# VH-VL binders against Probable carboxypeptidase X1 (CPXM1): the designs that were tried, part 11

Target 1, 162 residues: Probable carboxypeptidase X1 (CPXM1), of Homo sapiens (Human) (q96sm3r113to274)
Amino acid sequence: TGCPPLGLESLRVSDSRLEASSSQSFGLGPHRGRLNIQSGLEDGDLYDGAWCAEEQDADPWFQVDAGHPTRFSGVITQGRNSVWRYDWVTSYKVQFSNDSRTWWGSRNHSSGMDAVFPANSDPETPVLNLLPEPQVARFIRLLPQTWLQGGAPCLRAEILAC
Short names: E, the ipSAE of ESMFold2; O, the ipSAE of OpenDDE; V2, 0.75 times the mean of E and O plus 0.25 times the DockQ between their complexes.

## First folded at step 8 (VH-VL; framework fv_enfortumab)

Design c1 (from a5 with heavy chain T102G; at its last look DockQ between E and O 0.05; V2 from the best seeds 0.00; counts 0 for: pae E 9.8 > 2, placed apart)
Fold by OpenDDE, look of step 8:
Structure c1 (fold): chain C 162 residues (1-162), chain A 119 residues (1-119), chain B 107 residues (1-107)
Amino acid sequence: as target 1 above (162 residues)
Amino acid sequence: EVQLVESGGGLVQPGGSLRLSCAASGFTFSRYNMNWVRQAPGKGLEWVSYISSRGSYIYYADSVKGRFTISRDNAKNSLSLQMNSLRDEDTAVYYCARWGYGDYRFDYWGQGTTVTVSS
Amino acid sequence: DIQMTQSPSSVSASVGDRVTITCRASQGISSYLAWYQQKPGKAPKFLIYAASSLQSGVPSRFSGSGSGTDFTLTISSLQPEDFATYYCQQANSFPRTFGGGTKVEIK
């Protein structure tokens, strides 16, 4: 089950391959949604500690372009790194695509429904979820479903792929 | 013990200038974002200005933009507010307030310094 | 700008009374909301943020609730030292803005 990381943490995956439905600011853009990324020392600077969707975003998503067909096997998530704010996703769904137009979800084999993955309960502890079935696709999306009450949908992530 | 001590307040005529200072102690000043908040006599609180820990990011209330300048000297643990073109409506007690970590608050305030703008 | 509207502007109460103060934001501010207490001639003092108390030394009779646009500060049993003016403040965006204040007076 142990596939290697795709390279969000290591920066092997370039910023241009990261996209999102929305961002609260540049410093909270998808390029900051990398596992173990550290925020800057100043609140509101260009180097914040997660990707954060806008509050009005009804269907937030964080997208990684693997650049080529890739077998995705798992996802690691963290909350926001910040001395000023507390935000983290508590559950999410996963979707795949080959063309960024047509998407299919990671489904639970027992129910046939889209799987909802438990995520974080604090800002820093990474949480690993293996996909019920590895999927071959070029694009993968994390779709926050729930997050810290009163907070914002913020996350850092790594993708596992073989 | 965290302390913030404002100074520089006084009486000034409209159009005049004042420079307020805030001396910080009891904490690592350079790690904290700082603010000025004012309160007109018998009125509520009004945020005036924000300066980030390293001074890279500064914000002003619309009511003071172009007239007030916030600055800090981390080596001297000092916060300043240069107030130019003062107006009657600038009359207030001015507080320096520290922005606290993690809980969205002004966690420490100075005792305030009084600015009176009057003809 | 985000407008913060407090209600009521003033309330007369007796020791032991339950006091509720509301604060409404003109737009969603998540949980980026703080409450302050101010006594005459003194600087404001931080009490609690949003729905919980983080300030050491703040009595448990003070509690907060709410998220998004509607927030509430509750004093479960008013004590003599609680007569003061209370303010809410949003930290969602600049400019930072305060509510108009609520003066809790002796009945």
Scores: ipSAE 0.014, ipTM 0.593, lowest interface PAE 8.3, mean pLDDT 91
Fold by ESMFold2, look of step 8:
Structure c1 (fold): chain C 162 residues (1-162), chain A 119 residues (1-119), chain B 107 residues (1-107)
Amino acid sequence: as target 1 above (162 residues)
Amino acid sequence: EVQLVESGGGLVQPGGSLRLSCAASGFTFSRYNMNWVRQAPGKGLEWVSYISSRGSYIYYADSVKGRFTISRDNAKNSLSLQMNSLRDEDTAVYYCARWGYGDYRFDYWGQGTTVTVSS
Amino acid sequence: DIQMTQSPSSVSASVGDRVTITCRASQGISSYLAWYQQKPGKAPKFLIYAASSLQSGVPSRFSGSGSGTDFTLTISSLQPEDFATYYCQQANSFPRTFGGGTKVEIK
């Protein structure tokens, strides 16, 4: 039931396969949303420590293109790595697609509603969520639902997939 | 400021082995992903191998896979390349190169060490 | 593997000339492209990242542009110290691949 990492942390998944609804800056773009990535030492550094959506983004999402149909089984998230700011997502939903146009959600089997996954409560501790039902798709999106109050939706991630 | 110094190059016969070393200074070595890049005489640049800052992820060019082993010692600020089963096409200057944050480029290079594989 | 095709292979030019070097990727690499300068007997020197971002300390006569598959490096007014070989390199995926190089030499 456990699939290996897809390769966000290891760089097997290239930067061009990562996309997001918005980014606060280049240094907080989707290419920084990789598990265990570390920031530079200056505030606003070009090499900040997570993907962060813009505050005004009403529907933030972080997307990974696996490049081919892939069985997604889980997600690992971290908050933002920064000596200057605390930001992390506290819950998210997951969606899948084969064409990046039509999306379907991971569902809670018991309720029939979209599953909401508990995420992070600190900057660094990884949180694993196994999907209730693995899904075969090319694209996966993480959709932040809640985050640290007064902050922004920021995350680093790894995807478990076969 | 940032310095990378390669050593261990030399003349070796086909089928032989060499171990290259790279001494790093002027930066926090353990925070940076490291690479070997080579350049055959009169030719262009070829990426050889990569090792992540913690040593957990390692990649090789297909031409060297199974023969070369990259490693690092973060306590000694040292990067190594063990080269076995050397062939004449491995003749090159070997550069130790730091991968800059953002995964876009090799931002610092050593001066290189020459490996010659010849009978 | 992403193949990087660099042209021309060499350029003969005079001091003060505008020099343009082209690099084409075999598939889209967004803006994940770097440019390097290498003088004979020396290690490569990093010039430009993200297709157009100039490294600190690089003269402003160097500029880069492009996205997707087609990229250019421009030297607006060639100086004597600019005679070198220039390489592009994609940072989109492993293996990291370089263009074949463009030698800029005195006419």
Scores: ipSAE 0.008, ipTM 0.552, lowest interface PAE 9.8, mean pLDDT 88
ESMFold2 (binder alone), look of step 8: mean pLDDT 91; pTM 0.919

Design c2 (from a5 with heavy chain T102D D103S; at its last look DockQ between E and O 0.04; V2 from the best seeds 0.00; counts 0 for: pae E 13.6 > 2, placed apart)
Fold by OpenDDE, look of step 8:
Structure c2 (fold): chain C 162 residues (1-162), chain A 119 residues (1-119), chain B 107 residues (1-107)
Amino acid sequence: as target 1 above (162 residues)
Amino acid sequence: EVQLVESGGGLVQPGGSLRLSCAASGFTFSRYNMNWVRQAPGKGLEWVSYISSRGSYIYYADSVKGRFTISRDNAKNSLSLQMNSLRDEDTAVYYCARWGYDSYRFDYWGQGTTVTVSS
Amino acid sequence: DIQMTQSPSSVSASVGDRVTITCRASQGISSYLAWYQQKPGKAPKFLIYAASSLQSGVPSRFSGSGSGTDFTLTISSLQPEDFATYYCQQANSFPRTFGGGTKVEIK
């Protein structure tokens, strides 16, 4: 990999730098999309075990603001931490931006198309994907494309950058 | 078999107090969030109160805030609702209802206990 | 608070009829919507959640659909035991709120 974590797991990246297209609840907001974050023990608390987009969200995304131009090299994803529900993303795309208005995708070198990254197949096993080409940008988005059948687009993540 | 059995209902004057109880069995009570839901005569269902599995999080309907207190004793598999300053509009059948985790629903209900506030 | 509006408030139908009940939320509630059946003098019974039946013993003639603000409960072929009052309930936020109910009665 070569690049260290950006700091989602370690909380070096503050909550205010995490955004999303939608959230099912506060406890499933973007601030809970941190790798290895654990859910609370009770339903209804403010601490659930992932970011989860709303089902009606046709184009869900999870966004990290690096705060400054940063070279992104990889993404680690994880499913939802919950003893009661199973939700995880099975594939996603990645986009970059410098101004949060204009976005470009991580593309496959062979096809020239936006790369679709395989994600998780269980709630807890982290899955690492290196970007085909590292990208320098301030913002990075994960865009769930597929997820567990009958479940919701939920994920925990870490970003690799150097 | 999951069972919820309410008790404590009765006739009370406006301004009076009443304590309802719900006895749970057939499941690990301490793992489940519990609720009170009421139904006035000939009317629909109204959620009253919620208490999380450990009692850490409690919510009330605006109509009962400051007057009703929900509590639970997990060692005794018991849910309670202390009702103070009762009003005519509190007249209803009161159900205890378990909150299911696999889907956000009231998956089991008691038979209900009747509270009548006489004016 | 999220208001749940059911339509119709009552419907007269015959055995074998297709019955459709609508529930509309005042704001988006994703798929956090449950349906209940209540017969006179009995406690409500969970029927179906959102667009899938998760209750054991619920006949296949009951189906749900919808997401966001508009939801539908459908009984494909009404049976004698289906005459009852049906309620929708949102689980998106507190306070939890129910629809006003739909009474399915014999024509």
Scores: ipSAE 0.015, ipTM 0.599, lowest interface PAE 8.6, mean pLDDT 91
Fold by ESMFold2, look of step 8:
Structure c2 (fold): chain C 162 residues (1-162), chain A 119 residues (1-119), chain B 107 residues (1-107)
Amino acid sequence: as target 1 above (162 residues)
Amino acid sequence: EVQLVESGGGLVQPGGSLRLSCAASGFTFSRYNMNWVRQAPGKGLEWVSYISSRGSYIYYADSVKGRFTISRDNAKNSLSLQMNSLRDEDTAVYYCARWGYDSYRFDYWGQGTTVTVSS
Amino acid sequence: DIQMTQSPSSVSASVGDRVTITCRASQGISSYLAWYQQKPGKAPKFLIYAASSLQSGVPSRFSGSGSGTDFTLTISSLQPEDFATYYCQQANSFPRTFGGGTKVEIK
């Protein structure tokens, strides 16, 4: 609660600090997974409107390297910006790491199980999820769990962090 | 310093038209979703319309659908509201408002421009 | 559409009083609620976002709480500059909707 944007939308977080498990194309790579990013006019443009994992990716993830230990407090997501395609993530989990090799999840306070966050139901409406507890880590991953039926996991994001 | 300055308000007869403008400065206008919010005399706030940062998505309140058109010109840093078929209930102060994505709220407002619909 | 209901519609209070304003959403909105202050003839000013987070420069006597459908704005010790109308606004979905407002007046 109350932490400012880390800087995906503003480009304070450079493209080199964004990674993903897979991408459908260069124009749907992790560098396009920034809140409010807009697609180009043509389908399949080098500047498409989200990060989209490959359809066959069984364990999709989108990762942000904050570059140093950072207090993460929340996540904002949107679906894919496109006049040609409709895709969005409908739920996701969040994981954290200090070394990008060992990960721990955001937990539901009441159950102790991994929290599953409701995400998007349309392309543009942003959805904010505050973490149950702020987490200090260098890396944060969004792990799509469900997405638009018949589609692929696509998202744009912003991270709230101090 | 973020500034939003509305203009184009005035007195108009029912059925008439007006075009409101909002000049933006002090921020990267093309990166922000913009809105019109209005307030009738002695009444509360009513959201009127939304346009996404690139103009790809537009929403209207039911009370104005089909009569009002929101637009933006990112080269000129301006937001517009074309109001047609004006009615008595459209009498209000109209605010240009910036949507802040970091916390989902209207973080900057203009001073407003007054529209009066009267015969 | 999500209806936002504020209560009371007005309150008469003295400087130094504690004032509490409530806002109810017709559907769950998590913590996606903002509060605004408006003085006559002026544009609204943003006070609180995410139900409880205070905007920079807002005095600490203002606080917000709540989640889901029930939300509260509290002014712990009313000051002369706090006599105004206060609005809640949900940020969960379109259309964006405001509460009807609560006018805080001098007793």
Scores: ipSAE 0.007, ipTM 0.480, lowest interface PAE 13.6, mean pLDDT 87
ESMFold2 (binder alone), look of step 8: mean pLDDT 91; pTM 0.921

Design c3 (at its last look DockQ between E and O 0.06; V2 from the best seeds 0.00; counts 0 for: pae E 11.8 > 2, placed apart)
Fold by ESMFold2, look of step 8:
Structure c3 (fold): chain C 162 residues (1-162), chain A 118 residues (1-118), chain B 107 residues (1-107)
Amino acid sequence: as target 1 above (162 residues)
Amino acid sequence: EVQLVESGGGLVQPGGSLRLSCAASGFTFSRYNMNWVRQAPGKGLEWVSYISSRGSYIYYADSVKGRFTISRDNAKNSLSLQMNSLRDEDTAVYYCARWGYSDYFDYWGQGTTVTVSS
Amino acid sequence: DIQMTQSPSSVSASVGDRVTITCRASQGISSYLAWYQQKPGKAPKFLIYAASSLQSGVPSRFSGSGSGTDFTLTISSLQPEDFATYYCQQANSFPRTFGGGTKVEIK
């Protein structure tokens, strides 16, 4: 449970290792889905405060390439940082892969059911979810399942890994 | 895949005007912030202007403020630079550049040459 | 405006040499720095972002380091295709500013 951050917040994980199913705009792309990132560092709409999938995206996902096999142990999420908008994911699933094509989900080993993680209820409060069982993989996806009514799936994240 | 093609360069006298165009393809143009960057003969790179993806935020280098106007037409996937009151110092190759990867210029056009001569 | 100072202005080197180019910002820019490669008659090519992260498709012989005000681009073993001019660019604030360039040329 004590694994350190992979490095989304610190920029140790480069923008090129972040990918998403869709983005509402460049300023809400996966490169903005980093824990504690804030909108408005500079003027203009290029620095918004989260990754946000398009509202029409039926299967949104946010993906991190750790670059090598990595022991993932947890996920921290925040909602969108914005003066103008209130958006956040309220629940998500987690998937893993070694090749970004074949995926397996985080499950409770005793029941085999897909784990659904409670996420955020406000823009800023970080929510930690430990995986039921740590997983060794190269890629991790967060798959929003529910989000603020009338909004879009938006998140900022950090990944805990050893 | 991503392509940016500049046009509209040429020879012009001091005080004259030119309009540069950049045709974009291979990406969703309306989702990207765009820039003009120039390079004078034998010199380094100089950022000229920026326009946000929706056109609501526009910035200029001090050397061109009041003389140059950046604009975009997202329906036509085009970026433009209207250059007025041209000076000898504006002689350069002008590049259309896409802003990606947290404010870096990840794709560049081939450039179009503007020559201002008396 | 943040001034970017590159050093040296040029370097003569042979294939296989290790080349180091430095870039200094006039004030702190955290890790918001990019490196570009430009060959004669061509547009600049994006190499490195966030001071040390390689753009996809860039050979591993290129590396970047530094934070704050002092940054370095290193080519560990020069290849014939690496003879070019290299530029740093700060991405911390407007206006975006470039270093003056470093020409890497055949000895």
Scores: ipSAE 0.007, ipTM 0.495, lowest interface PAE 11.8, mean pLDDT 87
Fold by OpenDDE, look of step 8:
Structure c3 (fold): chain C 162 residues (1-162), chain A 118 residues (1-118), chain B 107 residues (1-107)
Amino acid sequence: as target 1 above (162 residues)
Amino acid sequence: EVQLVESGGGLVQPGGSLRLSCAASGFTFSRYNMNWVRQAPGKGLEWVSYISSRGSYIYYADSVKGRFTISRDNAKNSLSLQMNSLRDEDTAVYYCARWGYSDYFDYWGQGTTVTVSS
Amino acid sequence: DIQMTQSPSSVSASVGDRVTITCRASQGISSYLAWYQQKPGKAPKFLIYAASSLQSGVPSRFSGSGSGTDFTLTISSLQPEDFATYYCQQANSFPRTFGGGTKVEIK
């Protein structure tokens, strides 16, 4: 795995350190965007199986506050865990910040453009993307770019950091 | 400590059947995707089958499609591989392998030997 | 299917030597590549994923590099416990496929 997980899956990262541009519901809030988190038994209950942005959100993002400057090296994404719906992100961008106000993107070395990372093709299989270059920052955002047709931008995630 | 322990290997004639089991411990089994990987004597590694954490997604190598069935019992922390219509080329050590954070195998069992011979 | 080709198939080396193993994919696999170490009579052990990412407990003398189709595993200074067979594995698509292996043996 290289660098260890930051702690989204293990709950080492508290809910207060997770934010998002929007959420479809509380049960689909950023606190549910944790790798391998499981859905509740009922649709729309307080505990669903991913973070999901609102469909009208034109620029969705999922944010993790590392709490201090951290060297981010990779991202693991997963689709929504649900017995009711299939939703997953198929591509995303990554941004970094030290103050949550000014952001810079993970860029390709060759093009200098913001890198677009391939994500998931099913709800459960986690997909790892290593950053082209590790970045030192306090905040990291995942910005869904594409997702399952007819679905919503939903993901579970883990962040790798050394 | 993550542990995977395979069992069920043995000697079988061509066309016969075997059921392999893998007992998992030291981690939340129901949160991890699992795999079978095999290694013929003196040969390299060959991926055999994948099963997602809830069993909703299953993949097989072409060499075993239609003959092998992967399954899991999360309540018992158990992974299984039902092998039917066994062939000589199925002779191998079969490893239970955990799917890591992504598309690799981070932990392996000690393996169980399957020998198909007439 | 993605074919993985390792070279060399075997290499004789001495303790302290720099050893480089190459793995080539038949098509682009981005950085989705893992390396494993296997000793005789033992199960494979995961070493590293893609470039320079080491699993906890793996000595720093092991490093990976490459992207796309060409990858390398480097042992900067071979130790006695490093004599083994090494395998690469593409993690890009199903079926998952391994290289043929590289046996590192004592010179």
Scores: ipSAE 0.017, ipTM 0.609, lowest interface PAE 6.8, mean pLDDT 91
ESMFold2 (binder alone), look of step 8: mean pLDDT 92; pTM 0.932

Design c4 (from a5 with heavy chain T28I, light chain A91Y; at its last look DockQ between E and O 0.15; V2 from the best seeds 0.00; counts 0 for: pae O 11.4 > 2, placed apart)
Fold by OpenDDE, look of step 8:
Parts: sequence; structure tokens; C-alpha cells
Structure c4 (fold): chain C 162 residues (1-162), chain A 119 residues (1-119), chain B 107 residues (1-107)
Amino acid sequence: as target 1 above (162 residues)
Amino acid sequence: EVQLVESGGGLVQPGGSLRLSCAASGFIFSRYNMNWVRQAPGKGLEWVSYISSRGSYIYYADSVKGRFTISRDNAKNSLSLQMNSLRDEDTAVYYCARWGYTDYRFDYWGQGTTVTVSS
Amino acid sequence: DIQMTQSPSSVSASVGDRVTITCRASQGISSYLAWYQQKPGKAPKFLIYAASSLQSGVPSRFSGSGSGTDFTLTISSLQPEDFATYYCQQYNSFPRTFGGGTKVEIK
């Protein structure tokens, strides 16, 4: 903690800086992966309440471009905001990059392996994970590893950086 | 029983205007997104316009942007399409179609009303 | 815009035949695709979702498969009432777009 949000929730980070490996629909695109974003300003509207990867996506990821080298310190995740279905990620990995080509993972200090972060167990409760070691990079990716059984890999997020 | 009944079609000259209406019944109209879809004679289906349940979100096909206006009156269970600057290529049967509440399909269609634009 | 390419444009078949209709999207639409049936002089009728074999009020001979960009509607054994035009439609993004249609007619 101690680092402020990068600005996914506040819209400080523009939509053009959010990307994903896949999306189920426009309304579930990366631009909807913002913490506390709400689905359904009106019943059945187009704008859903999370980013959701396609179920056939074997390696789903959600990417944030900080625009410049930035020290990432933590991640906040949330499930899908929806009135009719439940979807949330239960674990994810984090990767960093300076050029969006070469990536390195957030690693556990004890094992030296890529850290797997516990995520959500309900749609709305935000879950904070601090990185074992803050990383300086331009790009950060969240890579869902597990999600609600019978559901889809859906999340809302905020990134902490200072 | 869900019913959608279109009206207002007719013959109009190019550049003219026409207002279509769709009367809805058998469901809570204010909870459903609505659409207009048209079909030119002997041709396929073309989506025309979308309006959300409360009218806050509206979308148009590029072919009708700036010329057509979709609106709804939830108190009267009515959907409307104001068509201005009509062109020959606007000739079609116009359907009002309900967008399913959670599945986004066009689950119910009206019988259609015919619009003919001709000199 | 997402272009939906439907094939064939028409097919002649007999009662009892297996009929396959294909729909291809210009970009990935996940499973957000619906099939409609239209008979002459009538409004289109929702038929089945992209990857479904069971729909209320729809005979089991109709089945859908596919995801991403390639989709298929299959009629396992064509019945007299199945002669009609079929359309696919994506609801992944706006504008909503339809395939060009496939007319299933009597051989």
C-alpha cells in the first residue's frame, strides 16, 4: 500500500491504453475492466460490468499501458457486475513489459516461480494484492489462471503505482 | 402474449418524411430494449436502429444516421421511427423487434409495415 | 463493422435431407450469434443460438455449432415446414449485422 491508483476507476487511464487478448463482446471489452464500473445503467443496455475473455481463449490477459515507465506496486481485482450471472477470476498472474514484446513475471521470493495471486470470491468485494517486489515497467498484464466454475474469466481492476 | 404491431408505412416521394409507430403489448415494455430492422424487397435483413429501455442509449446504422430518429414512449408502450430525407434505398418492410432481456436476440418481431420511396 | 458472410445463398433439397448452412464473421464474435427463420410474407422468427441444440419450441433436428468466426446451422432431416430463408445475426457489437441469407427450397 501507499501507492495511489493508476486511474482505471477514475478514468485517468484512457480506453486506448487498455487491451486484452480477447473479449466476449464490446460491452465486455477491456474498457469495461475498470474497478467499480457498473453494468446496466438501464436494463439490458450494451455496457456490461467487466472485461471478460472468450472461454476458448487459452491464455487470457488484460493489459494496461501506463504510457511511460512506472513503478507498479499492487493490483486490485473485482468480479463482474451483473444482475443475472456470476463471473469472477479466482487467481491470476502478473507480467510486466517495457515494449509489449518481452515479458517478465512477478515472482515469489521464496520459490523463485511466478507468483499466483488469489483474486475474488464474490462479484463486488475488491481484493488487493501487493506485488512481492515493486516493478518498473510501462506495461502490466493480469493473466487469469482460475475462475468461478461454470463461469467466465471476468474482472474489474485497478493498478497501484508510484 | 407478446405483440408488436407496426403502422405508418406508405408511399412517399424522395426527400419526403414518414413516421412509423410500433405498439407493444403483452410485456413490460419499459424493461426491454427495442429495435427497428428493415428488409428491402427480395433482399436480406438490415438493422436500422436501437433504443435502450429508458432511451438513454441510441444507435443507428450508418445508412440512416442524421436522417432517422428513434424514440419511445414507455407510458404508451410505443416505439417510433421518424424518417426524414427518404431515399429510394429506404424502400423496405420495417419491423420493430424486441431485444431479449438477457440474451440480446431479437426474440419477437412485428408483422412489419411497408415503406415505399418512389417518384 | 462486422461482416457476416453466409453460404450458400440457396440450396435445393428434399424432405429427409441433411442441410448445412455456414456463417462466417469478419472478426471474432465469440458465441454471440443467432439464427432466424423467415417464410415468405412473414416476419423473421428466432430459431436458435449459435452453439445450441435445444431451444424451446424448436424441433431437435435444428442444431447450431461454432464460435469465434465460423458458425454452422444444421437441419438433420429436412421437413416440409423447413423450407424457408435462414439468416445468421451477430450481436457482439454495433452495428448489428445479418448474413445475406440462405434460401432452402424444394428440389
Scores: ipSAE 0.000, ipTM 0.569, lowest interface PAE 11.4, mean pLDDT 90
Fold by ESMFold2, look of step 8:
Structure c4 (fold): chain C 162 residues (1-162), chain A 119 residues (1-119), chain B 107 residues (1-107)
Amino acid sequence: as target 1 above (162 residues)
Amino acid sequence: EVQLVESGGGLVQPGGSLRLSCAASGFIFSRYNMNWVRQAPGKGLEWVSYISSRGSYIYYADSVKGRFTISRDNAKNSLSLQMNSLRDEDTAVYYCARWGYTDYRFDYWGQGTTVTVSS
Amino acid sequence: DIQMTQSPSSVSASVGDRVTITCRASQGISSYLAWYQQKPGKAPKFLIYAASSLQSGVPSRFSGSGSGTDFTLTISSLQPEDFATYYCQQYNSFPRTFGGGTKVEIK
């Protein structure tokens, strides 16, 4: 069997282990970037259903600290859950680190370039991407590359790791 | 079975007022965002107003801002549209419509109530 | 406001014909696009959400496609009960806006 969920959805990974390059608001912060998290009951509730980077963020990223060296094998993403508006990332890259300072990417062997993973095309359908090669690291970043035209880079995620 | 029943339409002179109501049944009304949509005779559909499930967020089409007031009473399962300073161009069939709270579907419309603004 | 331009404004077709209706948004709306059918004297009926997803109970001869700004509703084999006016509508942002409608008439 493959590696199980690290625990973003289940809250096994605490909020303090989630970081992002930027957030549109506290209610769209990295602590909301958990698979299957849902927005509040009404439009404009303080807590919404995704992490969303600021639109002016030229290099958005969402980071998970596993706390120790961990074998990362895959990523599951969803778009934004909201009663008002949906947004989603349509492609992303993945990076790894042991110290959160120096990073290496998941690579496409045939091109020698960073692998680009197709992401979401709707708000709720989960999309699984297995890494071309599992990586042992403490930190993993998702780096949105493209997203909904006229929207913002928003996602919910789960990480598969051992 | 979801039911939406509009009422309160009628004939009114320009500058007059009417209050439309929509009675909801067959679902938990307080969990759904609601809309008014109108259709002038022989014309297409025009969105008029929106109210969120608890009433905290309200939006209007520019053509009705300042004249129309949407409201809801979740205890009575009712949606209302207070229409003031009515004009000839407000003549239409007015529909209440439910927007699916947890999905994308606007799958329930009432049968409409007719408002005629005429001298 | 996001303007929705729908074409053609009307079409005459025979039973069994393939009918194609287009809808174009003045700016990107992703897949936040719905299609409605309205028969004379009746309230609109919801057909398709998210540009391409059929509402439960809608016949499979109806299909939708597109994303961003350009969208299409197709009726693959027109039936007598499909005589109606069809509207697209964006729900990406407020104000919600509808296309001008396409009246489908059976020859």
Scores: ipSAE 0.007, ipTM 0.492, lowest interface PAE 9.5, mean pLDDT 87
ESMFold2 (binder alone), look of step 8: mean pLDDT 90; pTM 0.897

